# VH-VL binders against q55gd9: the designs that were tried, part 3

Target 1, 194 residues: q55gd9
Amino acid sequence: MSNQVFQFPPYYHKEPFFTIQPILNTRKKQFQMWQDLILQYCRYYKIYELDINESIKSNSVLFNNEKINRKLSREALKSIIDDIIENGFAEWVDKEKEKEKEKDKDNNNNNRVLIMWRKPDEWASLIYKWVADCGLLNTVLTVWEIQNGDDSKKQEFHQLNTTILMKSLKVLEKQSKCQTFSQDENVGVKFFSI
Key: E = the ipSAE of ESMFold2; O = the ipSAE of OpenDDE; V2 = 0.75 times the mean of E and O plus 0.25 times the DockQ between their complexes.

## First folded at step 1 (VH-VL)

Design t08 (framework fv_tiragolumab)
Fold by ESMFold2-Fast, scan of step 1:
Structure t08 (fold): chain C 194 residues (1-194), chain A 126 residues (1-126), chain B 113 residues (1-113)
Amino acid sequence: as target 1 above (194 residues)
Amino acid sequence: EVQLQQSGPGLVKPSQTLSLTCAISGDSVSSNSAAWNWIRQSPSRGLEWLGKTYYRSKWYSDYAVSVKGRITINPDTSKNQFSLQLNSVTPEDTAVFYCAHEGYSGYDFYYYMDVWGQGTLVTVSS
Amino acid sequence: DIVMTQSPDSLAVSLGERATINCKSSQSVLYSSNNKNYLAWYQQKPGQPPNLLIYWASTRESGVPDRFSGSGSGTDFTLTISSLQAEDVAVYYCQQYYSTPLTFGPGTKVEIK
């Protein structure tokens, strides 16, 4: 409820941060710094998906520094995102399975990226601990209840992106800690004690 | 070890251009791990950072808003030095000017000033 | 711009006694990702340039006596001289290197009482 704003890191205010560095060792450090910034910014504002073309076109503050008049190019941003994906903190959003009735579908060529400032394994651990702590083991919950229910209201995963939540439940399934199943218009899940 | 030696005039008339030079030894002005700063000091303003120049893939310069538009900080790779030009000077520009080395430290592009030139008193008067 | 302030303006301390100088920044100079404070302290004696004493808020520069120490985090920082010596008479400045423009405090003059 406060008007608190995100505190940008010191290197965000230095011009070379927005230019891909030619020396490999310096570029590796630069890409790590961009990863840290993107993940921290997205965590602060609860942003789970970024539209690259839209962010560049709209001069998003994340990628455009008006004070020093510097902006990441689309190609620079794509290189950085590819590195973040390699590190396991992002994935391209798959749009090929959506219906094509709308005529405004020009930006679907690896343009949206899922941002995971916590990996599915970490979310899985947080969710399982909460289920156990609330005495909900061996009961049926819906994905909607985990995301929107009163019992999860104070948890960091409240309103968690559905794709990330499903990935996290799959992690728990592989550990025999839960089983997911279809339940009408929602996905049901039962968590087990081990 | 880095050492800095300053040179330039001690007196400049109002409306003229102030020009100072800082000669570098112990490192290259085009070092990818350094930045080269100018700071001035006066009783009214205290220590005031004016700007810096540095080389990464190309030359960059950052300037304080208070002097932007009348300041230029340029490297000279052949002489291994960097200079300050401040045009349209007024008596309020009277100060001791220092050049300073900023060395790369840690995992980011910002660092501290570890070596300073000896300073040059510049008086702007008629 | 990040504005730096210092207190007191001047401080008179007897030889061998502790001197404490405070520095405040108008916004945090702590970067949460690396847990480092982008804050330095400089000593300036008459007719000399500033000399680096402390960087990263608490790391002492090589060759600086151990009676000098830095502490604090975020917006509030302290430079302590545990036992003032005659050669410590100087003006002390804090400086942030978190963002451009780089900014200095107004200085604290340390004198012998």
Scores: ipSAE 0.013, ipTM 0.557, lowest interface PAE 7.5, mean pLDDT 86

## First folded at step 2 (VH-VL; framework fv_pozelimab)

Design p11 (at its last look DockQ between E and O 0.02; V2 from the best seeds 0.00; counts 0 for: pae E 11.2 > 2, placed apart)
Fold by OpenDDE, look of step 2:
Structure p11 (fold): chain C 194 residues (1-194), chain A 124 residues (1-124), chain B 107 residues (1-107)
Amino acid sequence: as target 1 above (194 residues)
Amino acid sequence: QVQLQESGPGLVKPSETLSLTCTVSGGSISSYYWTWIRQPPGKGLEWIGYIYYSGSTNYNPSLKSRATISVDTSKNQFSLKLSSVTAADTAVYYCARDTYYYDSSGWDDAFDIWGQGTLVTVSS
Amino acid sequence: AIQMTQSPSSLSASVGDRVTITCRASQGIRNYLGWYQQKPGKAPKLLIYAASSLQSGVPSRFAGRGSGTDFTLTISSLQPEDFATYYCLQDYNYPWTFGQGTKVEIK
């Protein structure tokens, strides 16, 4: 997480921005703006998952502007998130996967969403480029090394969410640029030179 | 102070593609919607379409099949392409900032900053 | 598309006169209406947004009223610099559409 403070755009300080607009065309613009804001914020702090309930309960600064005394309702946030999902920049976190990971079961409702300010194919390209630039083609890396290795510290995908990373690697597999395999308690990846 | 400036050829042949660029200075193109508007000589104004800085677009249905608006955030520019032009496309073309206003009545859009406009003549 | 009809198309007035321009929408557009002033050879200038809100820097002699389908722009006391063409714009629904314009000329 960056120690720097995120700078909110000017519209964040406007009261109507936190009220779902009743007119469809205006709402569409509003939702586009919220999408961008959410993606930018998440990118800035490298947040890959949002919990809707937690965000509301904790009065997240992203959805609660205390200076103007405005906040999104849960329903409003959910609606915005649904739109972001439709646009391909988010996915609901699978509850079954959460159960497997012994994650806190919030409610019967899916409240956790995976945020993707970059799509898997974009991440795939960045990762492959990095591997190539580092001369690591035709070598084996672990998913952990990609995420947490010293060599990737300066890369945007450093500490990338595992789900997103795996999706990205699948894209590369389809392109015959890598192959994933199980290696001990981790996943190994062999990148190929094309 | 934010300023807009249109640039491009003033003459285009029929069936060719009109191409214009709007350069934004004095401020970032980010976080705003940007629009193209045209005005045939001696006539009224016609909204062409808009683009959000992130790339989302909307077009006038009358021009949708021919109009393409794009944005280059690195250059702080957005552009208009109009294909298969005819004499009817002769007009002064304006770029403008589509600003959003917030008041007690809610959300409203308006064009608060305009370029000076550029005349494009379609002629053989 | 929503049609915006302005009235009159042109008018002649003298300095100091009260001038009223009307704009009618083909359907209800609530308060999603703007007014613009255009001088010859210049780009339009925003005067009023949201039907009645005065743009910053615009003289108070300009006033917008109306909601739904009928809107008015009033210049309480016409000044020499106010001779221009005025346009209304609806932003309620796409495509955004302008009125045909009203030319205010010197009597």
Scores: ipSAE 0.747, ipTM 0.886, lowest interface PAE 0.8, mean pLDDT 93
Fold by ESMFold2-Fast, scan of step 4:
Structure p11 (fold): chain C 194 residues (1-194), chain A 124 residues (1-124), chain B 107 residues (1-107)
Amino acid sequence: as target 1 above (194 residues)
Amino acid sequence: QVQLQESGPGLVKPSETLSLTCTVSGGSISSYYWTWIRQPPGKGLEWIGYIYYSGSTNYNPSLKSRATISVDTSKNQFSLKLSSVTAADTAVYYCARDTYYYDSSGWDDAFDIWGQGTLVTVSS
Amino acid sequence: AIQMTQSPSSLSASVGDRVTITCRASQGIRNYLGWYQQKPGKAPKLLIYAASSLQSGVPSRFAGRGSGTDFTLTISSLQPEDFATYYCLQDYNYPWTFGQGTKVEIK
């Protein structure tokens, strides 16, 4: 009955989609299709982070197709995620060097991945346009207000992941279009007219 | 039933850019690869390149420096631009859907739906 | 690029004949080969994919065989609508490459 269910593409229901293809050119095409599926699924449900081990363990519908009895192996999914990271649409959540030798058994450095269906540059453009269109240039906004405020409710970046938002604000800062202020656990930002 | 239709000028002057559009009807452009193939009069078929509906492209190396394929999912269309044309670019241009098949024979890609083709003549 | 060579370039046949067309790849392509039919003034039509799999809606008189470098398309009992040019296409490696075509014409 619901029209708000993600519609899987036809290739999601084909057996070879779930098996890493041995021919390099076919595998490149397969990995591009996996990238697109993962990014579109995450965009549809506003999923900014994926836990690889949990997704595999729980038989997430994204990686497990019960209708054809096929699922990605953890190794296959890791290879696909590595490719998406090389293409600039994902990053490991944990900083590898700084979290090295952490005592946590479930270290997110090799398990949790940030998904960016829009790169920080695209988010930066969308946020700046909204600020300008709403007459908010030369005023101070908080990160919370951009994410959760009433004025941003109709924007795609409403409730945008904080890490992605901060990356996007850095893009604008390098363009001299904003300045961020970090003060006692609060982050403010002032956007400038050009 | 899914149908493809090419459109664009039938005559292009040497050194100019050839521009063609393929309109997809009866189904969504999303989740498929879309391709351009050409055929000079009296000769065989040559693959030009493809585009995935999300924008990823791959081109025949012989045409890569001149060819650009783009997609507009809101219009259910994809397009080909070929720059610096010469008489050698005179051909019927086809758009087609690049799909995949799997059975006991293996996994394979094939062009299962084709447009009717449009003749582009390069002359002054 | 993989070169696809068809033989013969043309052949003459009568309705009811068994017709065989050959396609050779310059390197091994496994079963990554399709066959297409093109009638004069028309777009090509997919007949066979994965070397031997018949496309839905295509008559059973068409059959594909082969793997590696040598492939054949056979029409077991030629019909009037089968007079056309036939092309093979390898999809093993980019760029996709077609054979030069085999014209099947009326005797």
Scores: ipSAE 0.032, ipTM 0.625, lowest interface PAE 6.9, mean pLDDT 87
Fold by ESMFold2, look of step 2:
Structure p11 (fold): chain C 194 residues (1-194), chain A 124 residues (1-124), chain B 107 residues (1-107)
Amino acid sequence: as target 1 above (194 residues)
Amino acid sequence: QVQLQESGPGLVKPSETLSLTCTVSGGSISSYYWTWIRQPPGKGLEWIGYIYYSGSTNYNPSLKSRATISVDTSKNQFSLKLSSVTAADTAVYYCARDTYYYDSSGWDDAFDIWGQGTLVTVSS
Amino acid sequence: AIQMTQSPSSLSASVGDRVTITCRASQGIRNYLGWYQQKPGKAPKLLIYAASSLQSGVPSRFAGRGSGTDFTLTISSLQPEDFATYYCLQDYNYPWTFGQGTKVEIK
């Protein structure tokens, strides 16, 4: 968003942070610190999805501190991600019965993770405010126009991940603030005054 | 019961190298981060840098070009060398143990044990 | 580097007084703030870590508070052994930096 570089917290520079701690209470705090770091980093760079295998293979700076020569193992990263999912800030991408039966399920079903550093209800509020401020209530927009259109170019939700955007519209729909119209490849949305 | 003791020359000539050793007794050097901190007479404290037993170091940018911290695990010691000293380097030099704390605030560092300090005067 | 500014630079107080020392960071440091006490001719002594956590063996009259940029150390009832200089230290980002100190003197 700017030429500013993400500032890592002091604990990122401590070697034990990169090794799963053996004592349960210490490990719980370590995992909370990893959750906070991952969410803050992804928010800073507008990252909505992590690929575990790619992150490890590419030596992503988030999980590989070259200054101290320390890197999370794939198993450690997966354990941390599982905890973030359990806490409601992430979820596995593409959980299908058909893909779960594939031979290489770790690569297809348990590798890519959606990171929700801003929850769908918060995104919903931003989108609704924008629609209201622009005088677009009681008109129809496409999901594409919200996500990619010139009118949303200055908004935080511009180029928002499609899955998160749809979750956010579902929040508004449950609040009777919009109605979606599904087609094969297109979704239209009408926003209402309340 | 863990104790730290600084040792080294009390006088150093300008342009020479200041060399200090911190001896750790009553505990192992390999369990913590070990830090040098200095205090000019009548002034505040300045963090110089640290070393971990793996050899990992970090330095105050103001001293990075001149400072070297090393560890000798066989002697249970770590050391500071500061090159090209001037009168501005006159200070009490402390070694300190950096202890990790795991509580409600998460991981945090603090200097829980300090050496007594040694005055190093830079004078011709 | 993160600049730490203490206030006041010195104060005079009597035994039994409540004393408050302030430390301000030039940017947010969450709760990565320690407090140290130093008596003349002695090394500093750790009082508080993580802004508010009391070090083992430190009397309960010492209390730390704050987060972000503004922090305080309070001594609820000053004792004769508390006359010293107090330093804050941020350990949020390198280089770690101390405040300039607050000298607590006998009135």
Scores: ipSAE 0.006, ipTM 0.547, lowest interface PAE 11.2, mean pLDDT 86
ESMFold2 (binder alone), look of step 2: mean pLDDT 92; pTM 0.945

Design p12 (at its last look DockQ between E and O 0.40; V2 from the best seeds 0.00; counts 0 for: pae E 9.1 > 2)
Fold by OpenDDE, look of step 2:
Structure p12 (fold): chain C 194 residues (1-194), chain A 122 residues (1-122), chain B 107 residues (1-107)
Amino acid sequence: as target 1 above (194 residues)
Amino acid sequence: QVQLQESGPGLVKPSETLSLTCTVSGGSISSYYWTWIRQPPGKGLEWIGYIYYSGSTNYNPSLKSRATISVDTSKNQFSLKLSSVTAADTAVYYCARDTYYYDSGWDAFDIWGQGTLVTVSS
Amino acid sequence: AIQMTQSPSSLSASVGDRVTITCRASQGIRNYLGWYQQKPGKAPKLLIYAASSLQSGVPSRFAGRGSGTDFTLTISSLQPEDFATYYCLQHNSYPLTFGQGTKVEIK
């Protein structure tokens, strides 16, 4: 298992990068850089969800560079995340779903964000290609098999977040490339040959 | 116009410390990353490290144990010290300004000193 | 460290020739690449930043292309003042690393 550590880009080691720039154009560039970094980092470690509060509290290396003694504030991070969402690379995790998982009473603090370094349509394409390549067209797969099956281990979408996967499958459905159906406690997917 | 000028001894004995200073003129040391780069005679370029005006530094791992970069904002200068020099450290040493990435969007060395040759010889 | 492999190491060309220099990174560096020109006895000069952006004051005959691992510097019509050594530099990760250089000589 390659002990490969994520390599941070040069701007991660620069102090101004951690200070929200007051000039709009500069800030836009800064936020783009943060977006790129966050997406790359998440892709590298296959992180699909970020908790803003957790990230700040845990002093995540992504947002806290101890070497240069700089870190993002919660507010700064939130602003950056908002921008990423606006650009379509992230979504807030539904509070209702969080309430089911975490009895956290704080209704207003959407702190969890779904990170999508690939859009659902891109994932859809990858998944469909894989199914085709494996000769699994016109067969039924479960969402679990797609995520966790041995056959998908070498695929980028292996262990893909369920929410993202479902979004991706919806894209394929719209393209008439698959049909999803409920199968016991799981979701079945039938892929079609076009 | 911002200009950089290297200064220091052109000859250093083995095991001694190479010391160079880069003087910035035409502007203040601020908002940029000030960098040292060297080039052995007839060879390519090697990045040594940089210093931010606030004092934060980063070094090439190959030189980290020996290199020290400092900044004197009052003198508008930044310096390089390289300890325990050998013949392998003979090079033209350049100071350069690393562009502020927010302005350019990217890192680049847009301004260079003329370079100063440092020869390590007994 | 990211290795930058520059090709060719040297080339001979005539005035007016189209010259292409390539730089390959050992890993993806996106567009974090700069091109520098160095004349004998002089400091390097920035030509291209961000893989394809022309530095102010640099003639338009210089062009940078590429993203990821493969990059090119092209001089559309070589001028007498263009005979020099060219270096690529990656700014994707530390330590910053240069290509070995390409010497453009007069044929």
Scores: ipSAE 0.016, ipTM 0.569, lowest interface PAE 7.2, mean pLDDT 90
Fold by ESMFold2, look of step 2:
Structure p12 (fold): chain C 194 residues (1-194), chain A 122 residues (1-122), chain B 107 residues (1-107)
Amino acid sequence: as target 1 above (194 residues)
Amino acid sequence: QVQLQESGPGLVKPSETLSLTCTVSGGSISSYYWTWIRQPPGKGLEWIGYIYYSGSTNYNPSLKSRATISVDTSKNQFSLKLSSVTAADTAVYYCARDTYYYDSGWDAFDIWGQGTLVTVSS
Amino acid sequence: AIQMTQSPSSLSASVGDRVTITCRASQGIRNYLGWYQQKPGKAPKLLIYAASSLQSGVPSRFAGRGSGTDFTLTISSLQPEDFATYYCLQHNSYPLTFGQGTKVEIK
């Protein structure tokens, strides 16, 4: 039958949801509701990165409810994203540019954000279990094979964002469950039994 | 406390326009959704539509071509006009407030008017 | 539009009986379901919001359960004042839709 689409919660259809509330307790609830919505939406569509400027310019349905003629301002979305980052569910994509000069700030990717609707620890556990279940312990896999290989097509981490995957492998490496290594521009990983 | 009261003609001739007003007392019309619901005699409830105090509306598709809901914040009132009425539009008409429950993140129709019967007959 | 189907359309029971009213949605509505009681000649009264939360002032003999598509309202010990018609309402998607109602008659 028709394509499945994300079902928005009823509060998405309430006009005050799209304006930062002045009362602190109401704003905290509003920001939690936006966090929950953003994480659920990104999980549903397997979105790992958001571009704030493009989301606003394109009138992304996540932040623009055309039926009630309301959308988040860029400033409101930025404030909500900052809160999500503070809560540990997002981070700026280009951290090494955070110290750029003030005159260049708007052009320095202060606008792209990594959305971690599942934590690297949780991804790590899923990947390790899959490796063990498939009999791949003590063999070498490439990062590409984990993300895109035929054997991972039915796994939740299929086509996982590379930055999140590398964070997840680092978690396993600290647990002595794998070791990563480079061969030119490729990254290989060997998983160990523990 | 907040109270809602429907008012308007109880008898409307076929093909004419049904016009009702809901007066909000004991509170402000601002910051809420305001809804019209009807119930034909001996039948169930039918959602007609709502208006947000700023003017945004939404209607039941079955009535969209004939229904208009408006708000007058200076009079603390909202209204329903239903054009081209027939005997099928005979019903008790209710106005209702949609309120938000902070403790659950949920809303519901918590305050209703008493209802007014509108009969469509010649 | 999401269709809400109540069952039964009517029932007759004695004081003290447990009665159960079912409401089924044609598609998932999460927990965005309310239950309303209407006595003859009166406006509906909110009983249950969010599928299972009692409105203030509603007796504890009323209980709502369910999520997704299947919901119930239970009156654990029917009282004479519970003679009424009961409606479910989904608030998940527009247009908002009521069930057709369940009339509860007391013997």
Scores: ipSAE 0.006, ipTM 0.588, lowest interface PAE 9.1, mean pLDDT 87
ESMFold2 (binder alone), look of step 2: mean pLDDT 93; pTM 0.951

## First folded at step 4 (VH-VL; framework fv_pozelimab)

Design b1
Fold by ESMFold2-Fast, scan of step 4:
Structure b1 (fold): chain C 194 residues (1-194), chain A 124 residues (1-124), chain B 107 residues (1-107)
Amino acid sequence: as target 1 above (194 residues)
Amino acid sequence: QVQLQESGPGLVKPSETLSLTCTVSGGSISSYYWTWIRQPPGKGLEWIGYIYYSGDTNYNPSLKSRATISVDTSKNQFSLKLSSVTAADTAVYYCARDTYYYDSSGWDDAFDIWGQGTLVTVSS
Amino acid sequence: AIQMTQSPSSLSASVGDRVTITCRASQGIRNYLGWYQQKPGKAPKLLIYAASSLQSGVPSRFAGRGSGTDFTLTISSLQPEDFATYYCLQDYNYPWTFGQGTKVEIK
């Protein structure tokens, strides 16, 4: 609705940003700034998963800066992603969840990463507040209704990635604020007053 | 333009905790590292530590056991707590923005914007 | 920790003089060095970063040189507003450390 374009920060146009810095102190700050950029970019375009193979292509603007003729290498990107995962803002997509792919493929390299510009506990707080504010406590909602319903249309979590949403509901379950259950090929949830 | 302003008590008793807040105006706190630096009367400058909005911190080892830096992005503020203070902690405390500069040889950090400083005296 | 030693600790100069301040690191720091100016009762101000790069808005009479362990700050024609204490800072390794300062006084 806002229909704006992402504005890259000034450091995105500096050549050393794309070269892994040799001094540990500088490299730590470089990685933090890459984290900030990746999370802000993904939030802007509502990108919940990145494909590493697609990300290293010359037409991927996030990691390839044509203006200065610099791009992030595959190994640099992997190192940055590993750091973001350590910080709790990303997670390798679990190939085991599919039970169909060769399970040993992950041993060679994982190529898809879940991006979480808000951690599950932040989404949990936003969702619970919305449920309470709308008078929906002690009623049954479906995951689909939370993601796609008219009542959530103006909420930041509208069309939130299902994996992240389920992680967020788990946070609320641990707090005894909701209970999830299966309902005809869908997941239902009931939220409770504290 | 971005401006920084320190606030907090100017007098702290020995063994108590020194608490200071830096308010950032004219820009967002989220895109930079923020630092605390102190200067005892008549002496030079000492770096205390930094924070990024994600909660990442680093401290001068000489102060690490007593110093805690925190950030409140909703208020555009970051804060310093220094526990178990003594007369040696009497100083002007500055907050500053830790920015990065590039030249052909690489990446260098510098403190480009500073608060005016606040004197904290540790005395009974 | 990396020790930064400035010399002289103070100097007296007249308007129009060429002033040189030196800063020595106890180990190699490449070009990870900044220079800061502090006037009485005021916060420090960034003059130079990366040993030799002039901060935007700083007069061209200020120049930094050096790499490794030996660095200099030169003021080519001292102005009344330049009477201040000058500090070098290494940002090569934590903790970041300042020199003890050089006070530039009116002769």
Scores: ipSAE 0.027, ipTM 0.601, lowest interface PAE 6.3, mean pLDDT 87

Design b10
Fold by ESMFold2-Fast, scan of step 4:
Structure b10 (fold): chain C 194 residues (1-194), chain A 124 residues (1-124), chain B 107 residues (1-107)
Amino acid sequence: as target 1 above (194 residues)
Amino acid sequence: QVQLQESGPGLVKPSETLSLTCTVSGGSISNYYWTWIRQPPGKGLEWIGYIYYSGSTNYNPSLKSRATISVDTSKNQFSLKLSSVTAADTAVYYCARDTYYYDSSGWDDAFDIWGQGTLVTVSS
Amino acid sequence: AIQMTQSPSSLSASVGDRVTITCRASQGIRNYLGWYQQKPGKAPKLLIYAASSLQSGVPSRFAGRGSGTDFTLTISSLQPEDFATYYCLQDYNYPWTFGQGTKVEIK
């Protein structure tokens, strides 16, 4: 819907928000505020992956405030993302390739990060509740049906990123609440009662 | 050493679609932005648009309604289509690699490698 | 769109001269400015990025200065191969816009 736009919090319009604060305790609060903003923005637009370099280059409104003429630097954004990863709300899409690219700081222009505004255990709980509520326990579902099927159209996890979904199903497997199995090009899953 | 080479018809009729391809050799098209720039004879440079190897595009608003840039990573190529051409579209068309530089002061883009350019004349 | 105005539009100079070219932006662009050299019949070549950073392989006689709205390219001792047209480019906001060019020609 083109008439709906994300509402930025008041601190987004304060110049110091875009300057990394020198005092550790102030910087910790600043980084928490950046985490909250990034996660809320990504949740609003259903963004599961960010390319750091692309976001900076495009002057994304998330990191560039034209009203106050302030922009987050690439290095500042990288530091913030590293903090979000440490807190468990993000992961590098390709950890091995990112480690290799960190060796070359001159032209690292592929820096994709998986954003998890809900952690896999939270998605696991939402999916399992939906399966139970819809009477789908002890039936076989495909990963595709969970993501794209008519039964899930009104659920927040409709179109959920496949990597996050698979992490969430793994959480349920560890709880003995489902079993995944491969069917050639499809991944099936059966959810169990209790 | 990375090199870029434009190719496509040098003559296009008014109202038709101008179609150009840029072939990247000596390096991967992946992980870079790629851009098209044009220069009418005897005039200055005009930025047309860019594409990231993943398919994300951005266009000069003056050309957005007519311009389409696409990328084919398997062929190491990216292409420009410009529809409904007129004599005003007569120009040398350049493809270029958009690299970037970053430090504590921020991010900056620069076109470090250019194709030789190809003249496209719009005439009946 | 941000308008980039170069001055002069053309100048005549001799080998060994100090040449100064100015580029002005219609609004503040910080240091998001590049300089490009174009010789007749050739593609442009990157000289300077981020207003003042010299591209690898470019002779040290080229220097860029400025920030905000006013920028300068200086060639400290003009060489025969420097006769060309020079363009500034702002990459602060889309669309990216070039200046109209400054032609440096033989006196």
Scores: ipSAE 0.005, ipTM 0.484, lowest interface PAE 14.3, mean pLDDT 86

